# VH-VL binders against Iron-sulfur cluster assembly protein CyaY (cyaY), part 3

Target 1, 110 residues: Iron-sulfur cluster assembly protein CyaY (cyaY), of Azotobacter vinelandii (c1dj52)
Amino acid sequence: MSLTEARFHELIDDLQQNVEDVFEDSDLDVDLENSAGVLSVRFENGSQLILSRQEPLRQLWLAARSGGFHFDYDEAGGRWICDASGDSLGELLARVTLEQIGEELEFPEL

## First folded at step 4 (VH-VL)

Design c6 (from c2 with heavy chain N54K W99Y; framework fv_ozuriftamab)
Fold by ESMFold2-Fast, scan of step 4:
Structure c6 (fold): chain C 110 residues (1-110), chain A 118 residues (1-118), chain B 106 residues (1-106)
Amino acid sequence: as target 1 above (110 residues)
Amino acid sequence: EVQLVQSGAEVKKPGESLRISCKGSGYTFTSYYMHWVRQAPGQGLEWMGWINPKSGGTGYNQKFKGRVTISADKSISTAYLQWSSLKASDTAMYYCARYGLPYYFDYWGQGTLVTVSS
Amino acid sequence: AIQLTQSPSSLSASVGDRVTITCSATSSVSYMHWYLQKPGQSPQLLIYDTSNLASGVPDRFSGSGSGTDFTLKISRVEAEDVGVYYCQQWSSYPYTFGQGTKVEIK
């Protein structure tokens, strides 16, 4: 099952705002840029997290130094779930943040 | 052509201060992080820390926190590594390296040999 | 910190030989970079993100691996390949390098 195009973009806009809010509320020094639907989080050590949308596949893609992760929307759970591992977006964001900069950060609503 | 040119070799005594430099050319200095990597005589590579020349933000390997200071002067495209009080264990070749995205050391300076002996 | 162990620590090869160097991590890493330090020179990038050749690096070099085990191969070693090879991880802060593998040509 695929999402409609409009719903897909609404869901991703919402999650990107959530991610921005979490980083903004943290004590971490990060550079946030949202350009043409791509959210980049640049850490002080120069590494990045990039959240992009793949409209034809109806997927959210996360690029981290740990690799690329692809997420499908789970309508029953209201969450984005990694198609390879089954982890939620929030679980993976917390893990890659810890791995890249050594800081613990939680994304409880993702 | 991208180049990182480091300052010349130094011979120092324990307790002396020192600052060595790494000048970047052929690219936008503030667009790339600069890292410092050391190599003690006959040993392997050891990462020390980084600086973001645009913001002045720095990060350090815990082993070197408080023992060295990394800084940069973006007006002359130069990064620095500084000791307030050298020890014999600071004897090493010191390299600066540009942090290319995505996430590897793409260019290295020629190295600065620092010798600390009595 | 993630410790990287290279094997062998040193080897001697003849021109045209196949050379294999392994890098083992104490915990899983997603990326492995490889650098070559020729005698008297600074390190230079050979392979990034496990299997990608850096600019100007000849295709006799290749990289592979995943998890905790990574490999660098030289299909037909040349005289100019002499030096110390280092693996490096960036999956966890702080960055770490392997201890190095010295490659000598007979």
Scores: ipSAE 0.005, ipTM 0.586, lowest interface PAE 13.0, mean pLDDT 87

Design c7 (from c2 with heavy chain Y103W; framework fv_ozuriftamab)
Fold by ESMFold2-Fast, scan of step 4:
Structure c7 (fold): chain C 110 residues (1-110), chain A 118 residues (1-118), chain B 106 residues (1-106)
Amino acid sequence: as target 1 above (110 residues)
Amino acid sequence: EVQLVQSGAEVKKPGESLRISCKGSGYTFTSYYMHWVRQAPGQGLEWMGWINPNSGGTGYNQKFKGRVTISADKSISTAYLQWSSLKASDTAMYYCARWGLPWYFDYWGQGTLVTVSS
Amino acid sequence: AIQLTQSPSSLSASVGDRVTITCSATSSVSYMHWYLQKPGQSPQLLIYDTSNLASGVPDRFSGSGSGTDFTLKISRVEAEDVGVYYCQQWSSYPYTFGQGTKVEIK
C-alpha cells in the first residue's frame, strides 16, 4: 500500500529513534548524528552506517561498507523489508554491524 | 573493475531530440543509483537527477524536471538521459556517476560532450 | 536550494606549499564531499563525509568542518594535484556543488 508523506515521515522518525536507542544502549563506542532524515553511526574503527530517508521513493536506504540496501515498508508485517533480498531492516543492521566491527547487536522488529 | 562508459560526442541543432547513454560494468547495475551531472562551458558541476535502475524510480533537480528524461534498461546495464527538444543552453559536458556508499559519487563516466548550435 | 561558495576561486602554488580551500553553505549541512577534476578528466572523489579520505587518495589531503563552513587542506602540494576542486552536499535536495577552486602548480 502506498504511504502518504506524513505517515512515511512518522515511520522513519520512529525507526531512526529505535536504531539510535540500540546503539546508545550498547557497550560500543559510537558517534551518532541525526540531521534532516539522515542518521549516521560512526564506529571507533572509522567506518560508518548511514540510514537515509528517500522521500520520493518512500524508501529507507542503508549504506554499509559491504553494500547499499533499500527498504520498503511492509504494512502487513509492520516493518521495513529489503526490496532485493527480502530481509528485514533489523536483520541487515545486525549483519552489517557484525561484518564491519565484529560486534553482535540485537535489533527489535523495525 | 567498475566502469561507466558513455556514448560519444554529439553535435545537434536547436529543436532536435537526443538520447545519450551510460553503460555500467563490473558491478551489479541494479544495486546502485545512477546520477547525471552536467558541466556547462566555463561553469562548475550541476546535479541533474538520479535513477534507481532496479525500480525505474527517478528524482530530478527541479531546474531540469520536464526538460530531460532519465531512464534505464537494466537488461543491458545502461542508463539514459534524453531531450525531446534541445536548446543552445543545453550545450555542456554530461557525466553519469554512480552513487556509491556511504553516499558519494565513487565512479564517473568519461563524459559526453553535447554541442547545440544553429 | 543550498548554495555552496568556494574560496579562493583560483590559486597558484609551488610544490611543497600548504593549500587551503574553503566551502561555505547558505544553510547547515550534515557532511561535505570533495572532488578533484584534473585537466581533461572526469571528477574523482577525494574526501567523503567531511573528513574521510577516499580509497587511494594520499594522506596529504584532509577535510574538516561542520555546519556551514568546511575546509579541504593539502599539506604539501604536488604537481599531480593540479585541477579544479569541488565541494558537494547531499543533505538537502537538490544536491549541489560549489563553483570550483582552480589549483595551478608553478
Scores: ipSAE 0.007, ipTM 0.587, lowest interface PAE 9.2, mean pLDDT 85

Design c8 (from c2 with heavy chain N54R G100D; framework fv_ozuriftamab)
Fold by ESMFold2-Fast, scan of step 4:
Structure c8 (fold): chain C 110 residues (1-110), chain A 118 residues (1-118), chain B 106 residues (1-106)
Amino acid sequence: as target 1 above (110 residues)
Amino acid sequence: EVQLVQSGAEVKKPGESLRISCKGSGYTFTSYYMHWVRQAPGQGLEWMGWINPRSGGTGYNQKFKGRVTISADKSISTAYLQWSSLKASDTAMYYCARWDLPYYFDYWGQGTLVTVSS
Amino acid sequence: AIQLTQSPSSLSASVGDRVTITCSATSSVSYMHWYLQKPGQSPQLLIYDTSNLASGVPDRFSGSGSGTDFTLKISRVEAEDVGVYYCQQWSSYPYTFGQGTKVEIK
């Protein structure tokens, strides 16, 4: 019923790699660093996004200029959903990127 | 049980190089980012930058970028802050601080006082 | 960069007084952390993510706020609460601290 530690880590690793791929394939000048469940995306203007796994809660956390967002994995939908707003991780990543640097990016189902 | 132990006070002249250290113990050193925060005499706290000890990746406050280098040696659980050429304006207390989610500094070193004077 | 301005810059209180410190940001932030630096010591975490008490912090401390205005309250100040209080945001790089509020006990 609940996510196992191994599956949780696999899901987080997969989503962080997908996020890295989107930024790497973009025309944006970004500095990417991924270490042990923490992905940092730093933009040319100095602002950043941080995605991190929260093991005890089985959540993914996103820190952006506009605030912090916490995501639960929705097994039925196969994606990460914000526990406060109901938005998908991909939708929020696109929105905060547009807000911080004015660029439009599309993220796959995460 | 978590401890951050910093190197001792330094007195230097302008133009000299310096490296100060912060040794972590009581936790897995590579699992937490380490930040450096300075405090000029009688002034408030100012964030300088961070290092991810696992990868060696770093981030800097633009004010300090190019003026200092942050590094770490994960084999001895130690982070470093280095200047190639000190200025009198570098006189300050320098703290290392461990960064944990949700993005706060949970443990701080005792501080290293750096005095740069001719 | 988001600038954090604390008010007041200093205050003098008697044991048992209620102390209120505010932190105002130039742009909206979702969460605010608070630290206390006691005389001659390193800063220590008091409140994280606006309203959560850090481990070992007495419940006379509380935090609240949203948007650009955040508050730290001490319901009944004690002698050991003397020091400089700092707010800190992490929502935008570079991370910034307020200028500090000095609390002295009469």
Scores: ipSAE 0.006, ipTM 0.571, lowest interface PAE 12.4, mean pLDDT 85

Design e6 (from f2 with heavy chain S54R Y103W; framework fv_felzartamab)
Fold by ESMFold2-Fast, scan of step 4:
Structure e6 (fold): chain C 110 residues (1-110), chain A 119 residues (1-119), chain B 107 residues (1-107)
Amino acid sequence: as target 1 above (110 residues)
Amino acid sequence: QVQLVESGGGLVQPGGSLRLSCAASGFTFSSYYMNWVRQAPGKGLEWVSGISYRGSYTYYADSVKGRFTISRDNSKNTLYLQMNSLRAEDTAVYYCARDLPYWGAFDIWGQGTLVTVSS
Amino acid sequence: DIELTQPPSVSVAPGQTARISCSGDKLGDKYVYWYQQKPGQAPVLVIYQDSKRPSGIPERFSGSNSGNTATLTISGTQAEDEADYYCQAWDSSTAYVFGGGTKLTVL
């Protein structure tokens, strides 16, 4: 357990803010809500993306139309990596956004 | 054991007010968008209002905008609908419904509570 | 602003295919949801995101959505399928909207 609760919360807060910034900077009409470590993004077609912290596991979870994805923080790389595929959070967010609404968004290294 | 139970319906005169409640149990209430849907006797479903996880976003049908206010108290696992300036056309069974995560469908509904607006 | 139009009634013989339409401007660009309601009961979700079935919903229920029209299809309809059916969609300008409903009669 190299991540303390405080550092884990700080990292999640930072990544959720970065994700919000991408959607706010886009031309997309989305509803963004962040409450207690859960960030939801609701699109015009009614579908959602949900990013939630999983504190006991020190993971970030992404729920999307295509399924659920779990991410571990890679301290050396400074980013969140899917524990099943090895894809970065930014890569998966771009892919599921394209799948759900047909729009290409570029996410920073998250 | 996921349940939604509506209460607060009754008979009220035109121009009056009522507050409906929806008690949630068996799930993490604060993790779901919630909605009110009504159905007039012998008529179809009409979406009335919706609210995001903590109430940062609220939505209303044009027919109730300015008269109804949706709210929630996550500490009490309860959804509310404050109905003011009631009209005969507001007579209906009012359902609360849970918004299915990341898909926007209503997967769990309460049994409904009847609101009758008449003189 | 989107409005959803459904036929008020559809009749089908047992074992035949029922098709219930839901029409709206550019509806194929949105997700459509379908609900079944039997007398005295709350609605039940039967199709979400145009074509997906919730757990417990029979395979005879299917959905499609393209252009301006979404369709709920019930193959080999059974007597217990007799009910009112409602389509629903989200739009950022109106939030959720329901169609007027279709009474399916199996006779």
Scores: ipSAE 0.007, ipTM 0.629, lowest interface PAE 9.8, mean pLDDT 86

